# VH-VL binders against 2-C-methyl-D-erythritol 4-phosphate cytidylyltransferase (ispD), part 6

Target 1, 229 residues: 2-C-methyl-D-erythritol 4-phosphate cytidylyltransferase (ispD), of Wigglesworthia glossinidia brevipalpis (q8d223)
Amino acid sequence: MINHPEIIVIFPAAGIGKRMGYKYPKQYIKIKNKTILEHSISLFIDKIYVKKILIAINKKDYWFNKLSILKNKKINIVIGGKSRTESVISALKFVSKVDWVLVHDAVRPCLHKNDLNKLLKVINISPFGAILAAPIYDTVKKSYGNFISHTIKRNKLWRALTPQLFNLKILINCLKIITSKGEIITDESSALEKCGYKLNLVHGRSDNIKITYPEDLNFANFFINNIKE

## First folded at step 1 (VH-VL)

Design i04 (framework fv_iluzanebart)
Fold by ESMFold2-Fast, scan of step 1:
Structure i04 (fold): chain C 229 residues (1-229), chain A 123 residues (1-123), chain B 107 residues (1-107)
Amino acid sequence: as target 1 above (229 residues)
Amino acid sequence: EVQLVQSGAEVKKPGESLKISCKGSGYSFTEYWIGWVRQMPGKGLEWMGIIYPGDSDTRYSPSFQGQVTISADKSISTAYLQWSSLKASDTAMYFCARHDEYVWGSYEYFDYWGQGTLVTVSS
Amino acid sequence: EIVMTQSPATLSVSPGERATLSCRASQSVSSNLAWFQQKPGQAPRLLIYGASTRATGIPARFSGSGSGTEFTLTISSLQPEDFAVYYCQQYDDWPYTFGQGTKVDIK
């Protein structure tokens, strides 16, 4: 599209850990009669500029087939890897006929439409990409085991959120370079940083939380209500 | 290749503090649990606790809660086991091991082990 | 906590003979059971996980079976290098627990 070029959204969802106290993947926990994954997908599925949504799942994931949302023609399931990065790389093999991709956490259902819109405006401005991020206001400590090593000054420190927006060709090239060197990365934007590209920071809301622990479900229930207002 | 390399043997006196390390390499350190296992001389293996370096989720075995501190520094791919005040009864071989969290029951076994750190506490 | 009990405490077997080691859990651990070999002065070595799956590089003479509360490790033709202590370990629930070990001596 002229104003909104087509994009593909990638959800790395191959983790099936049990830190939530369940013996199944946490993205399949329900909030308001829909799984966390369905809430996250619903942020994108109604957008005319979203060409496809690729969901990278574990090869032993048998819970995804119960998702009613998967009947949508935009959604394709791909087999991911053991890490988040390997899952994104697996999904990238199925991306075609777009110049831009979004990578979004399967367990971040609280993204606001206005934050997504701000991020996507970068497509017309930057050739490389951008990430949603929130500034750090709390005092930050560098640890050494269970001790405080020192206090990190919060000036110019940002928490990386998702979605993260990338030029497809640049992302693929950077991930290949990082993988060939055996380097470890903690998010997809780190690959572009290590390749020397500068990504834009787009100020996003702090209530765009990642659901990691059972107590996060209460926050997600509250924040999802606010999104629907 | 995946490796866990532990710090060298330690000889300490009762009351001294100690911190031993386990450095992971050849894999994504934040995506695997690290566990600590004690083996007293001539005895069997005992789980002490586990840590997930990605978010510092730490779980202790009931017998070791309050006796030791488990931590990790993901920036240098290193996990730690620490005593504030050693006792003679802490004399043992200490192993670290990693396990995958991705498939409950199938991949939550300890596949790679460190070589062990011998800790001797005597007057 | 889940208590793991191994039997026998010691087993003497001639080279080439079959060794059978038992492990019992105080409650069901499904198939979330691993077997480790430990030689003096060495770290434990993973032999079997998921009750019956051999780890990479483990010889075919090692096999595991069982589910729930009763598990068996079988060494079909014991070799001299198989002298070791063998531990079972459940990973169904935290705290993870080991059996007390079975010492295998080659006659």
Scores: ipSAE 0.000, ipTM 0.402, lowest interface PAE 16.6, mean pLDDT 84

Design i05 (framework fv_iluzanebart)
Fold by ESMFold2-Fast, scan of step 1:
Formats: structure tokens, sequence, C-alpha cells
Structure i05 (fold): chain C 229 residues (1-229), chain A 122 residues (1-122), chain B 107 residues (1-107)
């Protein structure tokens, strides 16, 4: 409802999801009669401030064309790369005429509208960007093989979630630096951190889970019901 | 109109071979899988297997693996269910149904053929 | 394989009455459950898929509910044409399995 500059949303979806044990990419698994990808996209598709949604898929992805939602005028399919970083970079080549980009996991279907709104308000207070994150309450152990190396003090530790919001120009420059060094990152905020930028943490819901293993489907099915107010 | 039309009733003796058909019309035949379901007289429904007409990829229920062969000819929009040697226990109504293999797992059956009655007796 | 159990085996109801049919899965099938109606001499007809979504052309008196392992089909006001056998089917994992059926008879 509040005034937002136009943004472009990027979904890196070129992974094949072998951890799920299925013969197809995990974002195409159904929950409540919709694919995980459709649930992840659904919050963005009707938003006036979302100019385009870019989905970076694997070049051997032959399942995306079965989804009618992907015919929506806001959605552009891009061929991604061998890694998350390459897929995001491929999508960024199609981004123009916006100052801000948002990257969201294709397999996080449980995002709440209020968390997205809190994240977008950061545009008014940060020149660089922000990520959704949740605090860690469990005792954290560092492992060495099958043994406990030591207990990590969890005070001030946060789990990185998505969406992650970035100034477009800064994100592009940081990703170019990361790829030129051959460095591997697990999320886009790591690129800005390695380039020396400080991002804001936005406290998000702990039920904004990433579907990584088959057991996560039960939690996602339950949590999706909590999104509807 | 989307429909599946099956071949007519068959009366056979044990040991004979048989091939029954299921012809799709009103939709893109290669865009959907065709499943086969058995119903023995007075009994419930048993899922037998499925075929992708586009590449002839098949999946069978363990109970039917080796008992029947499912095939398709996409040039005439027809799927087949075949026995090399019929048994009296094969006496049943056989249904074909349009079914999507939803991204590696099976989806629901939405359009059904009228059924083919197969009677095997001496 | 996932075993589907339906209850009751037979349900006797009068026209205009509400019928409630149950289906239980031996393990979670999430919402990947369909309900079919079969009349004597006819092919099964899809009523509900995704546990609660009515198929095209199915009257509003048919409704489905449930998730995980417990599912219900409700017919709010039985019409004479609704006397049939009803099957639930899971399509969550291979092999696909049907329940044994519930026969809805006139009282």
Amino acid sequence: as target 1 above (229 residues)
Amino acid sequence: EVQLVQSGAEVKKPGESLKISCKGSGYSFTSYWIGWVRQMPGKGLEWMGIIDPGDSDTRYSPSFQGQVTISADKSISTAYLQWSSLKASDTAMYFCARQDLWFGEYDYMDVWGQGTLVTVSS
Amino acid sequence: EIVMTQSPATLSVSPGERATLSCRASQSVYSNLAWFQQKPGQAPRLLIYGASTRATGIPARFSGSGSGTEFTLTISSLQPEDFAVYYCQQYNEWPLTFGQGTKVDIK
C-alpha cells in the first residue's frame, strides 16, 4: 500500500534440488495444489511496484512450461548458470530502469506480506540494502567431523533469510568482483559484505523456511496456512 | 471436447494374447500421460501404470510389473495395454485415464475412458 | 506403499440428508488426494482433487476437506443421482493407491 520505487524481483531457480530425492527440480513440487515456485512468486505478482519478475532456470529445465503462471506479462524466464551467483548475474543482465533489486529463494513459499513491507522500507534509510533475518535461539555447536569442536555463543547470531534487497549498481559491482576472484557465496549479501558494505538486518518471521529436505514439506504446508490473514 | 475412447469388449481363452486401445481426442495427446486402472468384477480400483506418449516412458505398479505392457502410438493419439498370455484372473474392466506426471510424481486422473471389459474363460 | 482405508464400507442415507465419508492414509499424503464417484456400469468420475478443490462441472453440494492422513468427503444434500460408490486415491507417491470404496445406498 505505501509508496515504493519500482523494483525487479529475481528468483535463482537453476538448481536441480537433488537433496529432495526427486527426479525434477524441487521448486516444482506441489504444496496445497500449487508448486513451491508458484507460492514463492505469488506475493509479488500483483504488486504495482514490482516492474518485472526474473526467473533464472537451468538450460535443461523442461518443466517450467507446464506452469500457466509463467505466462504472466511480469514474468521473464532467463537461462541461469552452473551456480547461484551465475544465475543471479544472468538475470541481472535483463534488469534496467530500476535502482533496487530483490533476490528471493525459489523455494521459500512462506514469506509474509508484513515482512516484505518491513524490508522495502529500508530503501528510505539505507543506500546499500538489507536482508530478512531471524535470531538464533538454539545452542550452536561447531563440529570437527562427527565431534563437537566447541559451543558458539549464539548471542548476536542471525539466520539469513530471503528476500534480500540491494541497490542494483552496488550488487552488480560486488558480484563482478566475487566472480573475478573465483569466490563462492551462499547468498547475495555475502558479496556486499566481502566488498565492505554494511547491510541492515530486518527481523523476519522464523516460519519463512527454505525447503531443502523432504521433511520441510510438512512444515511448509502448515506455515502456508498462517500467511492468510 | 476432451475425451478418451476405448476399444470394445473382448472374450478370450487362457494363453491368448490381447491388445486393447485408448484413443485421445480434443487435446494435445503428447502433453499428458495415460494411466491404466483395473477393476475386477465386484471389486475396487487398482492403478496399473502410466505412459508418456511423447517418449514412451512407462511406470508400472509393482503388482503389474511383468504382467502387462503399456505402449502408445502418438501419430494416431492412441495408448495400448497388452498381454502376451492371458489368465482367467485377468478378467476385469480396464479403464484408461488422462493423468499428468506432475514433475516426477503422479497427479490426479481427470478424464476417463468408458472402459474395456475383458473376459478370459475356457 | 501407502494404504488408503475408507469408512464406512456402506452408508445408508435418505435423499436430502448429509453424507460424510472418511478416508485415512497410512502416512502423510499432504493435500495430494482425489475423490471419485462410480455408478454401476460407468467409469469413475473425478469429484475432488487436491483434497478440497472441486473438479470442473461438479455440483457445490460436494466438498472435500482434510490434509496429511485424515480426509473427508461431504455431500450436503444427497440427490437420487448421488447413490454410488466413492473412492479416495492418493497421488503423493508411487505407486498410486485407491481406498476400497464407500457405497452410498438409499435408506
Scores: ipSAE 0.000, ipTM 0.422, lowest interface PAE 15.8, mean pLDDT 84

Design i06 (framework fv_iluzanebart)
Fold by ESMFold2-Fast, scan of step 1:
Structure i06 (fold): chain C 229 residues (1-229), chain A 119 residues (1-119), chain B 107 residues (1-107)
Amino acid sequence: as target 1 above (229 residues)
Amino acid sequence: EVQLVQSGAEVKKPGESLKISCKGSGYSFTDYWIGWVRQMPGKGLEWMGIIYPGDSETRYSPSFQGQVTISADKSISTAYLQWSSLKASDTAMYFCARLGDYEWYFDLWGQGTLVTVSS
Amino acid sequence: EIVMTQSPATLSVSPGERATLSCRASQSVSSDLAWFQQKPGQAPRLLIYGASTRATGIPARFSGSGSGTEFTLTISSLQPEDFAVYYCQQYYDWPLTFGQGTKVDIK
């Protein structure tokens, strides 16, 4: 049972790629007459425990102002950085008076309510946080150049998904430490791991996909039809 | 040689249509936004709009939305600026320019096309 | 719309002297500012981008500085070929906007 924590949700949405030749960011591609970003936000906007939604956009983002989501009082836009992590750090400067934050990819529109509920229950059992993750079923090989080094046992391997849930004070402290050392991280949970915190894995659905390639858009169209509210 | 080459000067009467061109060479034409800039006689520079030739997505300055059409033909590395009905106030030098890598500044310019609308 | 204001409108200097041109934005543009040179009958030429980075082939006598709302272009030792109109351009926000220009005249 979720004990009604007030949370703030952060969407890092500043990705336009290093090269400005890109037509527009993927989060503005439309599925069923709504952008991917709007689908991702809609999961949280009506939740009473969501105090605010912070969307970190690129300073060159000229598409966001066309979206109806700007009319919602829960939504605040902030200017992000060059990376997803820098965008999260920018958004965290505007977070106050909550103990917990969620970070969710702007291009994961297929999250199910049940997975979100499972993740939030971790607040009752962990002071640090948790991530949604899906197990790997395929055989995994470790490479050495273009050659196989060895097979990795998949039963200990998980794909990190979002949302990722964090205690606010711990996340801010870990990100400050990582930034001061110039260390590279691939997701926000890596910052807590490098600071020695043990995060919980919460088994999420494999159809909570990130839209990375054109083929993913077709899968997202299909999976959005199957979302249970 | 990396360059943008524009079509020659035009003399037109009010109400006539016109299409001027900007041909890129020496770089990957479909990987860069191309913009159009107006300079009226004795005045400064005004941004009109841009196009991404890879898929023909356009963005216009609010002042020029509906006044001109920007298009591109990627098979011949050429961008276009078109008027359906010219006005005397369209008399100006028109530059095409390429937007730079990673940023919206203009890093490569065509030589300009002078358009005169009065005679 | 972000309004770019340049000053002075005209600057008269002798060859070999230092020229300083100013550009002010109505709102912060961070460091997303470019400077262009335009000679009569020619297309503009990019001099500086990112407020302070010289474009390829631009002589070291040209330097840019500033951030936020106040920017400066400096020509440390003016050459005869430097007499031109200079424009600043912000590329922080849409629509893209230029200053009205500063004409550098021979004294």
Scores: ipSAE 0.000, ipTM 0.420, lowest interface PAE 14.6, mean pLDDT 84

Design i07 (framework fv_iluzanebart)
Fold by ESMFold2-Fast, scan of step 1:
Structure i07 (fold): chain C 229 residues (1-229), chain A 123 residues (1-123), chain B 107 residues (1-107)
Amino acid sequence: as target 1 above (229 residues)
Amino acid sequence: EVQLVQSGAEVKKPGESLKISCKGSGYSFTSYWIGWVRQMPGKGLEWMGIIYPYDSDTRYSPSFQGQVTISADKSISTAYLQWSSLKASDTAMYFCARVDYSSSWYEDYFDYWGQGTLVTVSS
Amino acid sequence: EIVMTQSPATLSVSPGERATLSCRASQSVSDNLAWFQQKPGQAPRLLIYGASTRATGIPARFSGSGSGTEFTLTISSLQPEDFAVYYCQQYNDYPYTFGQGTKVDIK
């Protein structure tokens, strides 16, 4: 039931994992005989509607050329920047002939096909874009230093996940505005929010985890098995 | 563009009251904590306290608790630092600074600073 | 309170040389450490937060490292505009505390 236009997928992958030392970036850690990056790319590479996959890497990256994914004609490597935002901007310079882009974390290998399909259907509904998100079930505290400031009483809180889907021209314009003001953002949807655009929330699975800490590797091993159907 | 603009220099006598201001612009003022930092002549930086402008929740350094009052008026995007009775030892440059919570773990760093207000207290 | 101690008090270097500034905390502050630059007559400017993350617009020659109680700010090739006082600050515990400052001076 694919009834949306072609898209380009962007992976900001220029992070040098400080907690992994300088031996190699965390996206090159292997799970089930493939790197985390390869698992994340595999979510998109066989999709007929994916025109290109752009991977923004660090200029000091010496490991990407050992990956078999470089054999695939859909994959283009781009040199990223010092931040996630700069890496996305670098990749956007190579985007052409599509109206829509997805930005996906290089270290989220556990995305389910059904969540991706729900997100892409938003192209028929929203002129701006959407993000995958999961509701927050835990009691949320606002902090000040190492102390509790107060409990956040509002129960309409969501964890932002990726992929995040954007109209290309709107994303470019918002990122230009944000970078011209020197503002820091933690995800690309924040740029559209700061520019006044309303994005759709698409309820995604909570097992779409981001591998940030070493303990996340065991959970990723388990959750990757669950997407094999 | 994010900007914090502070009130002008003040010259006061011991025992007088004073209220100085810090006006934020270019961002959602009520969404960020504002801190106050003192720098005595020829000395380093001392954190005085911080305020959340939305509800005026205020936290003080123990050294400044009861010595000053921090307040905010969200309708005009302005934070204040006030003394009921100045002492000569209050002579210093006073800075306001915004606290950023853009990290996933709510890192509480001062990202943007006002230009400073010089307060001189002399007889 | 956590005491932040910077060393040296004054560091004399020539333009183009590497400067290394140290900051020590009396207790662990994890990665919750920031570095600020202050030039005479100016407000402090954020250089680094989270011990190693450069703030927006800060040149690549500035880098931070360390965790726990020992932290370092490195300026890889000093420019004339870099002669200033540098402060470290912990934001791990109340009250937030600053080091006494390191003055980077021309040799």
Scores: ipSAE 0.000, ipTM 0.388, lowest interface PAE 22.3, mean pLDDT 84

Design i08 (framework fv_iluzanebart)
Fold by ESMFold2-Fast, scan of step 1:
Structure i08 (fold): chain C 229 residues (1-229), chain A 124 residues (1-124), chain B 107 residues (1-107)
Amino acid sequence: as target 1 above (229 residues)
Amino acid sequence: EVQLVQSGAEVKKPGESLKISCKGSGYSFTDYWIGWVRQMPGKGLEWMGIIYPGDSDTRYSPSFQGQVTISADKSISTAYLQWSSLKASDTAMYFCARTYYDILTGYEDAFDIWGQGTLVTVSS
Amino acid sequence: EIVMTQSPATLSVSPGERATLSCRASQSVSSNLAWFQQKPGQAPRLLIYDASTRATGIPARFSGSGSGTEFTLTISSLQPEDFAVYYCQQYNSYPLTFGQGTKVDIK
């Protein structure tokens, strides 16, 4: 018994970061004999409420077809765009028969099921959506060049994580408005914020890391070993 | 000290084969790609290709695909640029340069360390 | 192929004066742009990467700016040792491409 409807999960996996078309995108790096992408997908693939998983890949991606997990009937591969936002928009064109979507980073393999459950409960209390976020514990400095300008008060500052949960029609409409104006956004929740929607913050674990630097592989290896099914 | 040291100048005749080298030291060789750049006399810089020494993955500029072979031997931290049959038009300075291989993104960065160059002269 | 166009071809400035060099990409390269200095008989030297970040050991008088298709390299107070050819290079897309170079001559 699930207290929320079916959802579709979207992974933007085309041109994450500066360079596109490279032979070894970071989502295909292996941890414990599985790619980072496979670890991220495994968080959702066995869930009854997940109707489909859409993975937006680069047009020149030649590695996705080497992964047997991508042959699963829940998984559809779509061709992404030149940016994260364009990749999400490309995937949204293939979404049907659901009211809710999750957008999750292909390189966040350390999500705990309890955080996902907390996020999905927002469907019962918000018509718009929510994001996982972690509070900032470190002192935050604002810089100008190579110098400290001032310290930012961290008591109201949060790091945006994924998954991010959205009402489908609202997300599509907000992204359409943002792209028609040529505006840039760094995550999907920014589109709803710019359209005036109030999204919920859901406190998530700080070990839900985004793999960005080589040191993150060691942390991801450790955290994956300790994730409860 | 991080450095790339290239082999010495070469004087060759058209039709001869040639293999020049670029040896890295002072860093982890497999954390970086090695690129090759040509500079013809009095002209600018032309990217020829790059190789990742960890698995010998190689990318060529379309202008140089099939004209040269790039290879590497990670056991001795050395990359190579090779011609099967030189032409007079191959007369140039050849530079190797490293660029960071971000193992998490798979993306290259700017060329931060350069070899001193190998002058190749091809004349009859 | 992304074509990189530098201007001017040659720039003559007096010591102590500001020099501004331009680099234009035929399509967006985001911030994936580097500037190199090359002196006669020497290998290129990295000055700026990611459009605006100075490489280690590069004097503060060198600065880079721009994103997308328009980039500039500025030398705020040209020194005699700054006589050289300067190249921009994009590393956003294969094949990697360089501009033709701008020669900076001291008057």
Scores: ipSAE 0.000, ipTM 0.424, lowest interface PAE 16.5, mean pLDDT 83

Design i09 (framework fv_iluzanebart)
Fold by ESMFold2-Fast, scan of step 1:
Structure i09 (fold): chain C 229 residues (1-229), chain A 125 residues (1-125), chain B 107 residues (1-107)
Amino acid sequence: as target 1 above (229 residues)
Amino acid sequence: EVQLVQSGAEVKKPGESLKISCKGSGYSFTSYWIGWVRQMPGKGLEWMGIIYPEDSDTRYSPSFQGQVTISADKSISTAYLQWSSLKASDTAMYFCARGEDTYYYGSGEYYMDVWGQGTLVTVSS
Amino acid sequence: EIVMTQSPATLSVSPGERATLSCRASQSISSDLAWFQQKPGQAPRLLIYGASTRATGIPARFSGSGSGTEFTLTISSLQPEDFAVYYCQQYDNWPYTFGQGTKVDIK
């Protein structure tokens, strides 16, 4: 039983980031016989409270139609935009009949169910939204060339993770404002911050990693084993 | 390794046709835009156009629209730049370059990360 | 079209000194700006994309900053191999456009 309303999950997946050195978009790299994208979708697809999953893909994406999971009735493929923000905006045009949306990275397959449940409980206490985040435990240095400029105090520093949870109407309004100003953001919570909204931080697991570099595949392989045990 | 190899230098007369090539290797050729850049002797860099080899979606700079043809043959991982009738003003170094997306989730905003060595085209009578 | 203007046209710097190169766009391009280095007889080499992200293999002495219409490339301690022509290029809107270049030479 769920103690919150139905939601829609958005995966911005229009990028072709090739920092991995692979010949196709990194969300299509396989771990344990499934693509990274399939692992990420599998976190949500069986949840009764998930009404739809919207995946914003590149107009030149010719790999998506090979994935049988993408033929599921909950999944709608939409064409993304020039940026992460434009891809999310494109997906939002297809959102209806829900008050809340989750935005999740297509290459974060290691999310634990307990973290998702903690995030969704915020619907009962915040009208705006929340993000999963992990505190920074390592000493953080600000650099200047090859030198240490100074040490940054880490006791109030957090790594932003996904999923990120938003009130739909507020997200749409903030993204419209950010787009009209020509500003670039690296996550959706930045749009609400710039519009003056206070978002909750929900402490999430540090093994909820984003696959960016080849070494991240080894970590993801290890962490996925621990989730599926 | 990722590499773009261009065809050799050309010496032509005004009115002649020419087709130069840019062959990609070490990556999925059909997954990246290929752009063409002109550099006239002693001058700066100038965009001519770009092509997406998978479907030959092509965009020209307004100053080059109708003056050149950009094409690609994905079966041999090669892009082409072609003139039907050369002019002396076409004398320049021509570079091809591979376009990479700026954003992990974005498209349509491409920076050029790998460049060919250039093809020198000389048009004189 | 978006016009890119670089300044100065020529910058004379002694080895080990800091060099600062400017690039201005005629309209906002967000952070869709790349910096290239070109040496005589060579193809351009990507230094920075997204206004501030160093390309693979580029030394830490190269840094980019700016957004909107004003951009800067900084070389913190110029090495002999850094004497070259530098170009900024916007890729925010088609047609993509280059600045006219800044030549960095020995003082």
Scores: ipSAE 0.000, ipTM 0.415, lowest interface PAE 16.8, mean pLDDT 85

Design i10 (framework fv_iluzanebart)
Fold by ESMFold2-Fast, scan of step 1:
Structure i10 (fold): chain C 229 residues (1-229), chain A 121 residues (1-121), chain B 107 residues (1-107)
Amino acid sequence: as target 1 above (229 residues)
Amino acid sequence: EVQLVQSGAEVKKPGESLKISCKGSGYSFTNYWIGWVRQMPGKGLEWMGIIYPGDSDTRYSPSFQGQVTISADKSISTAYLQWSSLKASDTAMYFCARFEDYGDYVWFDPWGQGTLVTVSS
Amino acid sequence: EIVMTQSPATLSVSPGERATLSCRASQSVSSYLAWFQQKPGQAPRLLIYGASTRATGIPARFSGSGSGTEFTLTISSLQPEDFAVYYCQQYEDWPLTFGQGTKVDIK
């Protein structure tokens, strides 16, 4: 029983390493016989309420064709842009007949179903959207060059995670405003914040990690193995 | 402890075959490139080739294509460099090194201690 | 292939003095340039990557600069352990290529 409307999931995946040692984009690195991208997609693909999954790839991406999961009828590939924002905007052009979208990092394979369910319940209580987030417990320092400028009080500080849930019309309008001003954002919720919208924080698990550095592969392998226990 | 340990020194005659090894430990062997570097006596460093053990993707420098074979056995975290028929000009120190580029983080370490190969009649 | 050229071939420097090493690429390598130190009988040690980022554990006296085709490694207040051969290496394109090396020795 679906207690919310159908949604479309967007994966910005247009990042391509241009350095010689970067064999291929990190979302194609394998963990437990599947690419990181496949693990991230698998969290959504079998959900009845997911109408479509849009994956924004680089025009020169030749690795996606090797993934069997891409044969699924829910998955559509779109050509992304030079930035994360341009890639999401590109994908949004193909969104129709839904009022809500999720944006999820292609390199976050450790999302738990319970966190996704908590996030989606926000559709019934917020007209704007919500993000998964985890609290910050470590002491946070603000830098100026190579020096500590000051210590930031971690009370009320949260790590933004994905998925991030948005009302489609509001997201499109905010991204257009951000793009017209030439502003750079690191996540989509920043666009709504800059437009004056208040998003809900949904407490998510701290093991919903983003694979950014080589050591993150070991953590992701550990968390995925423990889930299968 | 992240380290690469290479096999010991070799003394060979021209025409003989040879396979030297580089064993990784303390990290996920299949998620990093392993490269081989030659240093001839009194000369500089030159890349021979690299291998990604996770899928055995191998790339050779043009001057070494067809001269050597690079391989890896991921079950024992070991990379190999081999010659079917050695020449006196193969006399050199051979290093292995871990390589990977993850954007803001680049790995050109650790390096193996080196394997000295001497080829003479 | 991209050819890396280092200059000078040899630098004679006294302890406590500044050493400046140059590296030139035959075509743009953006900032994909690394510097290595090698002492006799030892494997090379990574000093700098991304043209200017110090590797873990590398002393602050080592600094790198440059982009495109012209790069510099600077060693301020040279220590006795810094007498070695230094190599630049590009990782913009395959094959990976080293410069021929600059030997830093005592006067």
Scores: ipSAE 0.005, ipTM 0.463, lowest interface PAE 10.6, mean pLDDT 84

